VHH binders against 6-phosphogluconate dehydrogenase, NAD(+)-dependent, decarboxylating (gndA). Designs and how they scored, part 32

Target 1, 299 residues: 6-phosphogluconate dehydrogenase, NAD(+)-dependent, decarboxylating (gndA), of Haloferax volcanii (d4gst8)
Amino acid sequence: MQLGVIGLGRMGRIVVDRVLDAGHEVVAFDLSAEAVAAAADAGAEPADSVADLVDRLGDDKRIWLMVPAGDAVDATLDDLDPHLDGDDVVVDGGNSHFEESVRRAEACSAAYLDCGTSGGPAGAELGFSLMVGGPQWAYDELTPVFDAVATGPDGHGHMGDSGSGHYVKMVHNGVEYALMQAYGEGFELLAEGRYDLDLESVAKTWNNGAVIRSWLLELCEEAFREEGSDLGDVDDHVAGGSTGTWTVQEALEQEVPVPLIYQSLAERFGSRADDRFSRRLANRLRYGFGRHEVARKDD
Below, E stands for the ipSAE of ESMFold2; O stands for the ipSAE of OpenDDE; V2 stands for 0.75 times the mean of E and O plus 0.25 times the DockQ between their complexes.

## First folded at step 12 (VHH; framework vhh_7z1x_3)

Design t04 (from r05 with T111Y Y116S; at its last look DockQ between E and O 0.91; V2 from the best seeds 0.00; counts 0 for: pae E 2.6 > 2)
Fold by OpenDDE, look of step 12:
Structure t04 (fold): chain B 299 residues (1-299), chain A 127 residues (1-127)
Amino acid sequence: as target 1 above (299 residues)
Amino acid sequence: QVQLVETGGGLVQPGGSLRLSCTASGFTFSKYAMNWVRQAPGKGLEWLSLISWSGGSTYYADSVKGRFTISRDNAKNTLYLQMNSLQPDDTAVYFCARTTYKENPETGYVYYSFDSWGQGTQVTVSS
């Protein structure tokens, strides 16, 4: 089949390459001429605009968006909408908030699929895990594309109604935060504990059959291999947190406790502070009730 | 060296029109999406409009939709902004800026930004 792809950054290019490798045709557009040219070199048909992309597609338009989340998605949809009808399908493969996906699906003239994409740049070789929300018929129509972009037929699924794909992806990321924190805490204890351990060896051993084996743990092993068991000069600042925040917000709204996800998010926020006021106060309070010495910054 | 030079600003009455120009040098102009942004006194930068590398796709902020038109001439390495129905709140320094892409290294997703603007051109709308 033929797929239009808009957005040819790293992730978009992965989509293009995998779809082409599976024997499908691709029409590709990006705001960057260089990105379009690179896609063309890979075998995609280059488009010079969104309108041109649509014109080059068949009667039933199938379009995959991999543009930045937020205003860029809306702008692209505004550009597409005059050219689409109810028999067409648009996939948002970005990291949009699920409520925005619902809004966009309602406003879009075409069938709108919100597609959570997990796997990162490694998806170039392995494929992605795809969580897809929206109309069942539209999902079914694009099954060959999802087969190509995902790790295989089992690497994608229809989650349900509009917004459910990005919803499940959001929760996925919440779990990711918690898992990373769990691994971090465990290895910190191993590092600071009473035994002098080779943490690469520990991670390797766990990766080979332990209950907690995972890709994240494989990445831990890699980290210790490359940086050392003390992680060398790696800083403790952790960026990001938007999807984790969304997850916690949703949990509060649904009155579902997610203490581990919340704590992982809190640790990320805390990592950005040079000094924690709460701990400073705790330090000072110890003097108040016990006349314990107050540690000072200049000491 | 990347250079952008904005021209065409001036004083106009409310309801008036101006056409801004931006001349690019030091890079292949036709390969980049270009932007117009502005900065009003005491305010931050406001994105106004973007045009794709070929000029085939254009996008506008809600504040200027229907009033401003972005265009380009790749043969002349020039970006344009036609501003109609100008209002006092359009008073600002106007810049052209080249689109840049930033990637989240964790996810591989890209977000848009802009850079390499010039000295800007002053637009004042007053009766």
Scores: ipSAE 0.792, ipTM 0.923, lowest interface PAE 0.5, mean pLDDT 94
Fold by ESMFold2, look of step 12:
Structure t04 (fold): chain B 299 residues (1-299), chain A 127 residues (1-127)
Amino acid sequence: as target 1 above (299 residues)
Amino acid sequence: QVQLVETGGGLVQPGGSLRLSCTASGFTFSKYAMNWVRQAPGKGLEWLSLISWSGGSTYYADSVKGRFTISRDNAKNTLYLQMNSLQPDDTAVYFCARTTYKENPETGYVYYSFDSWGQGTQVTVSS
């Protein structure tokens, strides 16, 4: 197949490389001239604009977007849309909010597939897990590309209607927050508990047969190996949280309780604050209660 | 050392036009996407427009679509903003900015950021 790829950051470049390795052709464009040149060195056909890219693709265009979520997706679609029709397919492999993906699918002249992409930079070696929403026929047409990009035969799937791909990925990220928090708390107890433990060894042991084994736990083992059990100078300020916020917002809208995800997001927010006003007030109130209690005893 | 210098600001009557220039030095201008951004008094930064490294793709904020035109001359290392139908709300300091990529190390996704800015040029729209 011939695939257009717009957006050649780390993730977009993985898509290019894997599709080329599978024997397909790629036309590539990016806002960085260096990124385009690097993709060309790998075997892609370079384009110098979105218009140039679509000219090189011909009829029945298949285009994969790996641009930053938000305005960049809309800007790219505005640039593409004059050249698209209903036989074309656009895949949004970024991390857009699912409601934006529904809006874009409704407005786009081409069939629109929202593709939740999981695996991060490790996808270069391992392939991605792909959660795809949108028209079944478009998903089916892109199967050769999804086969190339995904980790294995079950590494991609059609989730449902437009928006369902990014929706499933959003929920996955909410679960990830809760898992990261749970591992963090467990290892903190081990680190500050009554035994002097080698946390790399604990993580390794757990990941060889324990029911809590996971890829995240493999990363814990690696972190302790590289930084030591005390994590060296790794900071305790936890950034991010957009997708976790989206998960919580959706859960509230649907009235589905997700208390562990709620709490893990709150812990991230708490990690960013020094001196908490709420705690200062709570301490002052405890003084007030003590005064009232003493006054009742003196009556 | 990257340098971006905006010129062409000034006082203009409502409905008037003004052309801003941004001269670049210290880097290969033709390899980078470029932006115009403004800051009105007491307000935050407002992104206005982006142009691709070749000049072949341009993008605009809704607030300026149809009135402002971004362009570039790679041979002169110069970015332009043609501003038409100016209104008092367009009063601001205008900056040119070079696009860079930042990467989320956990996810591998990139996002756009500005790594270099000019000093800005004042545009005042008043009767």
Scores: ipSAE 0.494, ipTM 0.800, lowest interface PAE 2.6, mean pLDDT 90
ESMFold2 (binder alone), look of step 12: mean pLDDT 83; pTM 0.814

Design t05 (from r05 with K102T; at its last look DockQ between E and O 0.90; V2 from the best seeds 0.77)
Fold by ESMFold2, look of step 12:
Structure t05 (fold): chain B 299 residues (1-299), chain A 127 residues (1-127)
Amino acid sequence: as target 1 above (299 residues)
Amino acid sequence: QVQLVETGGGLVQPGGSLRLSCTASGFTFSKYAMNWVRQAPGKGLEWLSLISWSGGSTYYADSVKGRFTISRDNAKNTLYLQMNSLQPDDTAVYFCARTTYTENPETGYVTYSFDYWGQGTQVTVSS
């Protein structure tokens, strides 16, 4: 089929390459002329603008967005919307908050699919895991494209109504935070414990048959291989946290307890603070309590 | 050496018009999306507009949509901002900026950012 792709950063380019490799046609646009030229060298039809991309697509347009989340998505949709109707389909493959995806689906002239995309740059070789929300018919229409972009036949799925794709992806990232924290604590205990261990070897052994095996654990093995068991000069500051925050907010709204995800997010926030007011007060209270005890004994 | 130089600022009456120019050198201007950004006294930076490398796609902040028009002349390596219906709250230093990508190496997703800025030109709207 013919797919328009807007946004040709690393992830968008993976979409282009995989769709072309599957024998589909791609019309590609990006704010970088170099990115467009590179996609054209790979076999895509270059476009000079969003309007040009739309003109090169036929009736029943199929357009995949891989632009930065936030205002860029809205700006791109505003540029597209005069050219769209209800037979067209737009896929948002970025990292939008699910509520924004619901709003966009309601406002968009085309059918809107929110596509949570997991796998990062490894998706070039392995394909992605795709969590798609929106109208069933639009998901079905795009199946040949999802087949091309996904890891395998089970690597994509229709999650449900508009917003459900980015919602499921958001929750996935919350679980990821908890898993990262659990692995981190386990390896810290091993690193500071009573044995002199090769942590690369531990991670490798666990990842070959243990019940806690995972791709995330493969990345632990790689980190120890590259940095050593002491992690070299890797800092203890952990940035990010947007999607984990969204997960906790949604859990609070729905009154669903997620204590491990809560705590892992809190540990991430704590990693950024060097001067904790709470600890300063606790330290001072010990002085105050001790003087209180002394004053009681002096009476 | 990448250089961006804004000109065309000045004092303008409310309701008036002004055209800013940004001349580019030291890089292939026609390969880059370009932006206008402003900073009002005592305030942070406000993004105003972006134009694609070909000039075929333009985007505007709500605060200026319908009043400002971004354009470019790739043969002259020049970016323009036509500002109409100017009001006192448009008073600011106006900068042109070149778009670049910042990539998250873990996720592969990019954000748009600015790698080069001009020195700015003052626009003052008052009687």
Scores: ipSAE 0.619, ipTM 0.861, lowest interface PAE 1.8, mean pLDDT 91
Fold by OpenDDE, look of step 12:
Structure t05 (fold): chain B 299 residues (1-299), chain A 127 residues (1-127)
Amino acid sequence: as target 1 above (299 residues)
Amino acid sequence: QVQLVETGGGLVQPGGSLRLSCTASGFTFSKYAMNWVRQAPGKGLEWLSLISWSGGSTYYADSVKGRFTISRDNAKNTLYLQMNSLQPDDTAVYFCARTTYTENPETGYVTYSFDYWGQGTQVTVSS
């Protein structure tokens, strides 16, 4: 089949390459001429505009968006909308908030699929895990594309109504935050504990059959291999947190307790502070009730 | 050396029109999406309009839709902004900016930004 791809950054290019490798045709557009040219070199048909992209597609338009989340998605959809009808399908493969996906689905003239994409840059070789929300018929129609972009037929699923794909992806990221924190805490205890341990060896051993084996744990092993058991000069600042924040917000709204996800998010926020006021106060309070010495910054 | 030079600014009356130009040099102009942004006194930067590398796709902020038109001449390495129905609140320094992409290493997704700017041209709308 033929797929239009708009947005040819790293993730968009992965989509293009995998779809082409599976034997499908791709029409590709990006705001960057170089990105378009690179896609063309890979075998995609280059377009010079959104309108041109649509014109080059068949009667039933199938379009995959991989543009930055937010205003860029809306702008692209506004550009597409005059050219699309109810038999066409648009996939948003970006990291959009699920409520925005619902809004966009309602406004879009075409069938709108919100597609959560997990796997990162490694998806270039392995494929992604795809969580897809929207109309069932549109999902079914694009099954060959999802087969190509995902790790395989089992690497994608229809989650349900509009927004459910990005919803499940959001929760997925919340879990990711918690898991990373759990691994981090465990290895910190191992590092600071009473035994002198080779943490690469520990991670390797766990990766080979332990209950907690995972890709994240494989990445831990890699980290210790490359940086050492003390992680060398790796800083403790952890950026990001938007999807984690969304997850916690949703949990509050649904009155579902997610203390581990919240705590992991809190740790990320805390990592950005050079000096924590709460700990400073705790330090001072110890003097108040126990006359414990107060550690000072100049000490 | 990448250079962007804005021209065409000036004083106009409310309801008037003005056409800004931005001349690019030091890079292949036809490969990049270009933007107009402005900064009013005491306010932050406001994105106004974007045009794709070929000029085939254009986008506008709601504040200028229907009044401003972005265009480009790749043969002349020039970006344009036609501003109609100007109002006092359009008073600002107007900048030409080249689009760049930043990748989130954690997710692989990109965001749009600007890597090069002109010096800006002053537009004043006053009676």
Scores: ipSAE 0.832, ipTM 0.941, lowest interface PAE 0.5, mean pLDDT 95
ESMFold2 (binder alone), look of step 12: mean pLDDT 84; pTM 0.817

Design t06 (from r05 with Y112W Y116S; at its last look DockQ between E and O 0.94; V2 from the best seeds 0.00; counts 0 for: pae E 2.2 > 2)
Fold by ESMFold2, look of step 12:
Structure t06 (fold): chain B 299 residues (1-299), chain A 127 residues (1-127)
Amino acid sequence: as target 1 above (299 residues)
Amino acid sequence: QVQLVETGGGLVQPGGSLRLSCTASGFTFSKYAMNWVRQAPGKGLEWLSLISWSGGSTYYADSVKGRFTISRDNAKNTLYLQMNSLQPDDTAVYFCARTTYKENPETGYVTWSFDSWGQGTQVTVSS
């Protein structure tokens, strides 16, 4: 089939390459002329604007967006809108918040598929896990493309109504935060415990038959191999947390308890602060009833 | 070296029009998307508009949509901003800026960023 791809960063280029490798045709556009030229060298038909891209597509346009989340998606949709009708399909493969995807689906002249995309840059080799929300007929029409972009026919699924794809992906990221924290705590105990252990070997052993095996654990093995069991000079300041925040907000709204996800998010926030007011107060209160000397901050 | 030079600022009455120019040198202008950004007195930076490398796609902030028009002439390495229906709150220093990608190494997704800026040109809307 013929697919338009708008947004040719690393992830968008993976979409292009996998779709081309599966024997489909691609028309590609990006704000970077060099990215367009590179996609053309790989076999895509280059376009010099969004309007040019849609003119090169036939009737019943199928367009995959891999642009930055937020205003860029809305701007791209505004540029597309004059050319779209209800027989067309637009896939948002980016990291949009699910509520924005619902809004966009309601406003878009085309059928709108929100596609939660998991696997990161490794998707070039492995294919992605795709969680798709929106109209069933549009999902079915795009199955040949999803087969190509995902790890295979089982690597994608229709989750439900508009917004459900990005919603399921959001929850996946919340689970990931909790799993990362759990692995981190376990390996910290091993590293600081009573034995001198090769943590690469432990991770490898666990990931060959133990019930806690996972791709995350493979990445633990890789990290210990590359950095050593002490993790070298890797910093303990952990950035990010947007999708984990969204997961916790949704859980609170739905009154569904997610204490492990919540705590893992809090640990990330705590990793960014050294001089915690709460601890200073707790220390001062020890003097108030414990009657021992209060440590004071250095000059 | 990358250089961006804005011109065309000045004093204009409310309701008036002004056309800004930005002349680019030191890079292949036709390969890059370009932006206009402004900074009002005592305020932070406000993104206004972006135009694709070919000029075929344009994007606008809600605050200027319908009043401002971005354009480019790749043969002259020049970016333009036509500003109509100017109001006192459009008073600011106006900058042109070159778009670049900033990639998140974990996810592979990119965001748009600015890697080069001009010195700016003052626009004052007053009677």
Scores: ipSAE 0.568, ipTM 0.836, lowest interface PAE 2.2, mean pLDDT 91
Fold by OpenDDE, look of step 12:
Structure t06 (fold): chain B 299 residues (1-299), chain A 127 residues (1-127)
Amino acid sequence: as target 1 above (299 residues)
Amino acid sequence: QVQLVETGGGLVQPGGSLRLSCTASGFTFSKYAMNWVRQAPGKGLEWLSLISWSGGSTYYADSVKGRFTISRDNAKNTLYLQMNSLQPDDTAVYFCARTTYKENPETGYVTWSFDSWGQGTQVTVSS
């Protein structure tokens, strides 16, 4: 089949390459001429605009968006909408908030699929895990594309109504935050505990049959291999947290307790503060009730 | 060296029109999406409009939709902004800026930004 791809950054290019490798045709557009040219070199048909891309596609338009989340998605959809009808399908493969996906699906003239994409740049080799929300018929129509972009037929699924794909992806990322924190705490205890341990060896041993084996744990093993058991000069600042924040917000709204996800998010926020006010106050309070010495910054 | 030079600013009355130009040099102009942004006194930068490398796709902020039109001439390395129905709140320094991308290394997703703007051109709308 033929797929239009808009957005040819790293993730978009992975989609293009995997779809081409599976024997499908691709029409590709990006705001960067260089990105379009690179896709053309890979075997895609280049387009010079969104309108041109749509014009080059067949009667049933199938379009995959991999543009930045937020205003860029809306702008692209505004450009597409005059050229689409109810028999066409648009996939948003970006990291959009699920409520925005619902809004966009309602406004879009075409069938709108919100597609959560997990796997990162490693998806180039293995494929992605795809969580897809929206109309069942549109999902079914694009099954060959999802087979190509995912790790295989089992690497993608229809989650349900509009917004459910990005919703499940959001929760996925919340779990990711918690798991990373759990691994971090465990290895910190091993590092600071009473035994002198080779943490690469520990991670390797766990990766080979332990209950907690995972890709994240494989990445831990790699980290210790490359940086050492003390992690060398790796800083403790952890960026990001938007999807984790969304997850916690949704949990509060649904009155579902997610203490581990919240704590992982809190640790990320805390990592950005060199001097925590709460700890400063705790330090001073110890003087108040016990006349314990107050540690000062100049000490 | 990348250079952008904005021209065409001036004083106009409310309801008036103005056409801005931006001349690019030091890079292959036809390969880049270009932007117009502005900065009003005491305010931050506001994105107004974007045009794709070929000129085939154009995007606008809600604040200027229906009033402003972005265009380009790749043969002349020039970006344009036609501004109609100008209002006092359009008073600002106007800049052209080249589109740049930032990749999130964790997810592989890209965000849009802009760089390499010039000195800007002053637009004042007053009765």
Scores: ipSAE 0.791, ipTM 0.920, lowest interface PAE 0.5, mean pLDDT 94
ESMFold2 (binder alone), look of step 12: mean pLDDT 81; pTM 0.794

Design t07 (from r05 with Y32H E106W Y116S; at its last look DockQ between E and O 0.93; V2 from the best seeds 0.00; counts 0 for: pae E 2.1 > 2, grease 24.4 > 24.2)
Fold by OpenDDE, look of step 12:
Structure t07 (fold): chain B 299 residues (1-299), chain A 127 residues (1-127)
Amino acid sequence: as target 1 above (299 residues)
Amino acid sequence: QVQLVETGGGLVQPGGSLRLSCTASGFTFSKHAMNWVRQAPGKGLEWLSLISWSGGSTYYADSVKGRFTISRDNAKNTLYLQMNSLQPDDTAVYFCARTTYKENPWTGYVTYSFDSWGQGTQVTVSS
């Protein structure tokens, strides 16, 4: 089949390459001419605009968006909408908030699929895990594309109604936050504990059969191998947190306790602060009840 | 060295029109999406419009939609902004900016930004 791909950054290019490798045709567009040219070199048909992309597609438009979440998605959809009808399908493969996906699905002239994409750049080799929300028929129509982009037929699923794909992806990322925090805490204890341990060796041992084996743990092993057990000069600042925030917000709204996810998010926020007011106060309070010495910044 | 030079600004009355130009050098202009942005006194930078590398796709902020038109001449390495129905709140320094991309190394997802603007051109709308 033929797929239009808009957004040819790293993730978009992965989609293009995997779809082409599976024997499908791709029409590709990006705001960057170089990105378009690179896709063309890979075998995609280059387009010079969104309108041109649509014109180059067949009667039934199948379009995959991999543009930045937010305004870029809306702008692209506005550009597409005049050219689409109810028999067409648009996939948003970005990290959109699920409520926005619902809004966009309602406004879009085409069938709208919100597709959570997990796997990161490593998906180039293995494929992605795809969580897809929206109309069942549209999902079914694009099954060959999902087969190509995912790790295989089992690497994608229809989650349910509009927004459910990005919803499940959001929760997925919440879990990711918690898992990363759990690994981090464990290894911190191992690093700071009473035994002098080779953390690469520990990670390797766990990766080979332990209950907590995972890709994240494999990445831990890699980190210790490349940076050392003390992580060398790696800073403790952790960026991001939007999907984690969304997860916690949703949990609050649904009155579902997610203390571990929340705590992991809190740790990320805390990592960005050079000085914590709460700890400063705690330090001072110790003087208040126990006359413990107050550590001062100039000490 | 990447250079962008904005021209065409001036003083106009409300309801008037101006056409801004931006001349690019130091890079392959035809390969990049370009933007117009502005900064009013005491306010932050505001994105106004984007045009794709070929000029085939254009996008506008709600604040200028229907009034401003972005265009480009790749042969002349020039970006344009036709501004119609100007109002006092359009008073600002206007900049031409090249689109740039920021990739999240962990997720692989990209965000859009812009860079390489020039000195800007002053647009003043006053009676």
Scores: ipSAE 0.811, ipTM 0.930, lowest interface PAE 0.5, mean pLDDT 94
Fold by ESMFold2, look of step 12:
Formats: structure tokens, C-alpha cells, sequence
Structure t07 (fold): chain B 299 residues (1-299), chain A 127 residues (1-127)
């Protein structure tokens, strides 16, 4: 089939390459002329604007967006919408918040599929896991494209109504935070514990038959292989956290307790703070209460 | 090196119009998306508009939609901003900026960012 792809950053280019490899046709546009030229070298038909891309697709347009979440999605949809009707389908493969995806689905002239996309740059080799929300007919129509982009036929699924794709992906990211924290704590105990262990070997052993095996554990094994069991000079500052914050906010709104996800987000925030005020106060209060020696910063 | 030079600012009465220009050098202008950004006194930067490398796609912040028009002339390496219906709260230093991508290496997703800026041109809307 013929697919328009708008947004040719790392993830969008993976979509283009996988769809082309499956024997489909791609019309590609990006704000970077160099990104468009690179996609053309791979076999895509270049477009010089959103309007040009639409003209090259003809009727019953199928368009996949991989632009940055937020205003860029809205701007791209505004540019597209005069050219769209109810027979067209737009897939938002980015990391939009699910409420924005619901709003966009309601406003878009085309059928709108919100597609939570998991796998990151590894999707080039492995294919993605795709969690898709929106009209069933539109999902069914794009199955040949989802087959190409996903890791396999079970690597994509229709989650439910509009917004459910990005919603399920948001929750997946919350779980990821908790799993990363759990592995981190386990390996820290092993590293600081009573035995001198080869943590690459531990991770490898666990990922061959243990109930906690996972792709994240494979990444732990790789990290110890590359950095050593002490992690070399890897810093303990952890950036990011926006999707984990969304998960916690939704859980609070729905009154669903997610204490492990919440704590993992808090640990990430705590990794950014030097000199925790709360602990300095606790230390000072022990002097006032129990007359303990108070540690000072220059001690 | 990359250079962006804004011109066309000045004093204008409320309801008036100005046309800003940004002349680019030191890179292949026709291959890059370009932006207008402003900074009002005592405030942070506000993105106003973006135009694709060919000029075929344009985007605007809500605050300026319908009043401002971005355009480019790739043969002259020049970016333009036509500003109509100016009001006192449009008073700011106006900058042109070149778009770049910032990739999150773990997720592969990108955000738009700016890698080059002009010196800015002052626009003052006052009666």
C-alpha cells in the first residue's frame, strides 16, 4: 500500500525503512531537507511540503506521523486537515499524552489512530510493539503497515477506543520505571553486599530461565559487560520522567494505587538532588531531641 | 560560521505593520527550517512561527495567527516576518533561529530545538 510519513527523525526513519522493506510505497516529508534526501536514497518518494505529500498520495490517504509530541502534532494536523476526509487515516506514532490524542481524534477530519510505540531505536532491527487506539475499521485497514513496522503479527494490537493506544503505552512506561528501579536496587545490593560478584554473569544467568528475565535484564547484562560490575564512571543522575509522571497523575485521578510506580518516579527525582534538605533537618532535630553529635558538611 | 542578521524593527503605532527580514550566511539556507522567536521585556522567549525548508509549510503560535505571516526567499537567503495589527504587547526583541533536532538516545524520539540565533531586532509598539 502507499503510506505518507511525516517526521523523519530516528523513529520515523525506522517506520519508512521497515515499510519499504515489506514492499510498500512511502511518500516522505520532514522539516530537514537532508532527512528527506536520506529517505529518498532508501527508496521513498520525497515531498517538499505537507501539501506536496498529500498530492502525491491521491485518494484514501494513509499517513503516519512521527513528529515531536505537543504543538508539532497539532501544527502538522492543521496543515493536513484541509486535505483530509473520513476515508483517510492518520496514525500518530509519537509519544502524545492520551488526552491530546482523544482531542485530536475528535477534531480530525480523517480517522485518527493513536499508536503507542515501544522499542526505541532497537525497532530498526527488532520491529516495534504497537498499541493502537481508535476506530476498528481504520486499524484493520492499516494491518499490512502495522505488520511491517511491528516485531511480528502479535507485535501490534487494537487496544480500544481513541486514546487507548497512548494510554496503554503510558502505563507501560510507568511499569518500566518500576522495573528499572527494582533491577537497580537488586544489583546494588549484590554490588555492595558480602560477596565479590561478576554482575554480568549474574544478569546472564537470571536471563536464562529465571522468572525475572526480560529485555531490561539483557540491557543490564550489556551495561555490566561494557562498564564493568562497578559501572565505571556512570553518573547516578537520572533525567526524564514525563511519562511516569503522567501515569501517576492518571492513577491519582482514577484513585488506583500505584505505589511502586510512584516510588520509582520519586527515586528518579531524588537522583537529581544534592544535599537533601529533609535529611539535614532530620539530623539537626536529632541534636535538639537526643543530643546526638550533628554532622556538618565539612566533616 | 553561521550568521543570522535581523533587520526591519522600529517604533510603530498600535494597529500598524512592520516587515522583519533575517539574512542568513555560513550555511545552506534552503535546506533548513527557520523560526521567528521574540522576547518581551522581563519575560522569557516566545516561539512565534516556523517555515519549512522549501517554504511550503508554515506554522504559527496562537498569539500571532492571522496577524503575522512567515515567508522565505531561498534565492536571497532571507527569512521574513510580516507583522500586521500590532499591539503594545507585541513589543519585544525579535530573533530568527535555525531549527535542529535533539534526539533522546534511549527512546529515539526527537524534539525541535534551535542551534543558531540572530542578534535580534527591537520592535516597539507605542502610542
Amino acid sequence: as target 1 above (299 residues)
Amino acid sequence: QVQLVETGGGLVQPGGSLRLSCTASGFTFSKHAMNWVRQAPGKGLEWLSLISWSGGSTYYADSVKGRFTISRDNAKNTLYLQMNSLQPDDTAVYFCARTTYKENPWTGYVTYSFDSWGQGTQVTVSS
Scores: ipSAE 0.568, ipTM 0.838, lowest interface PAE 2.1, mean pLDDT 92
ESMFold2 (binder alone), look of step 12: mean pLDDT 81; pTM 0.796

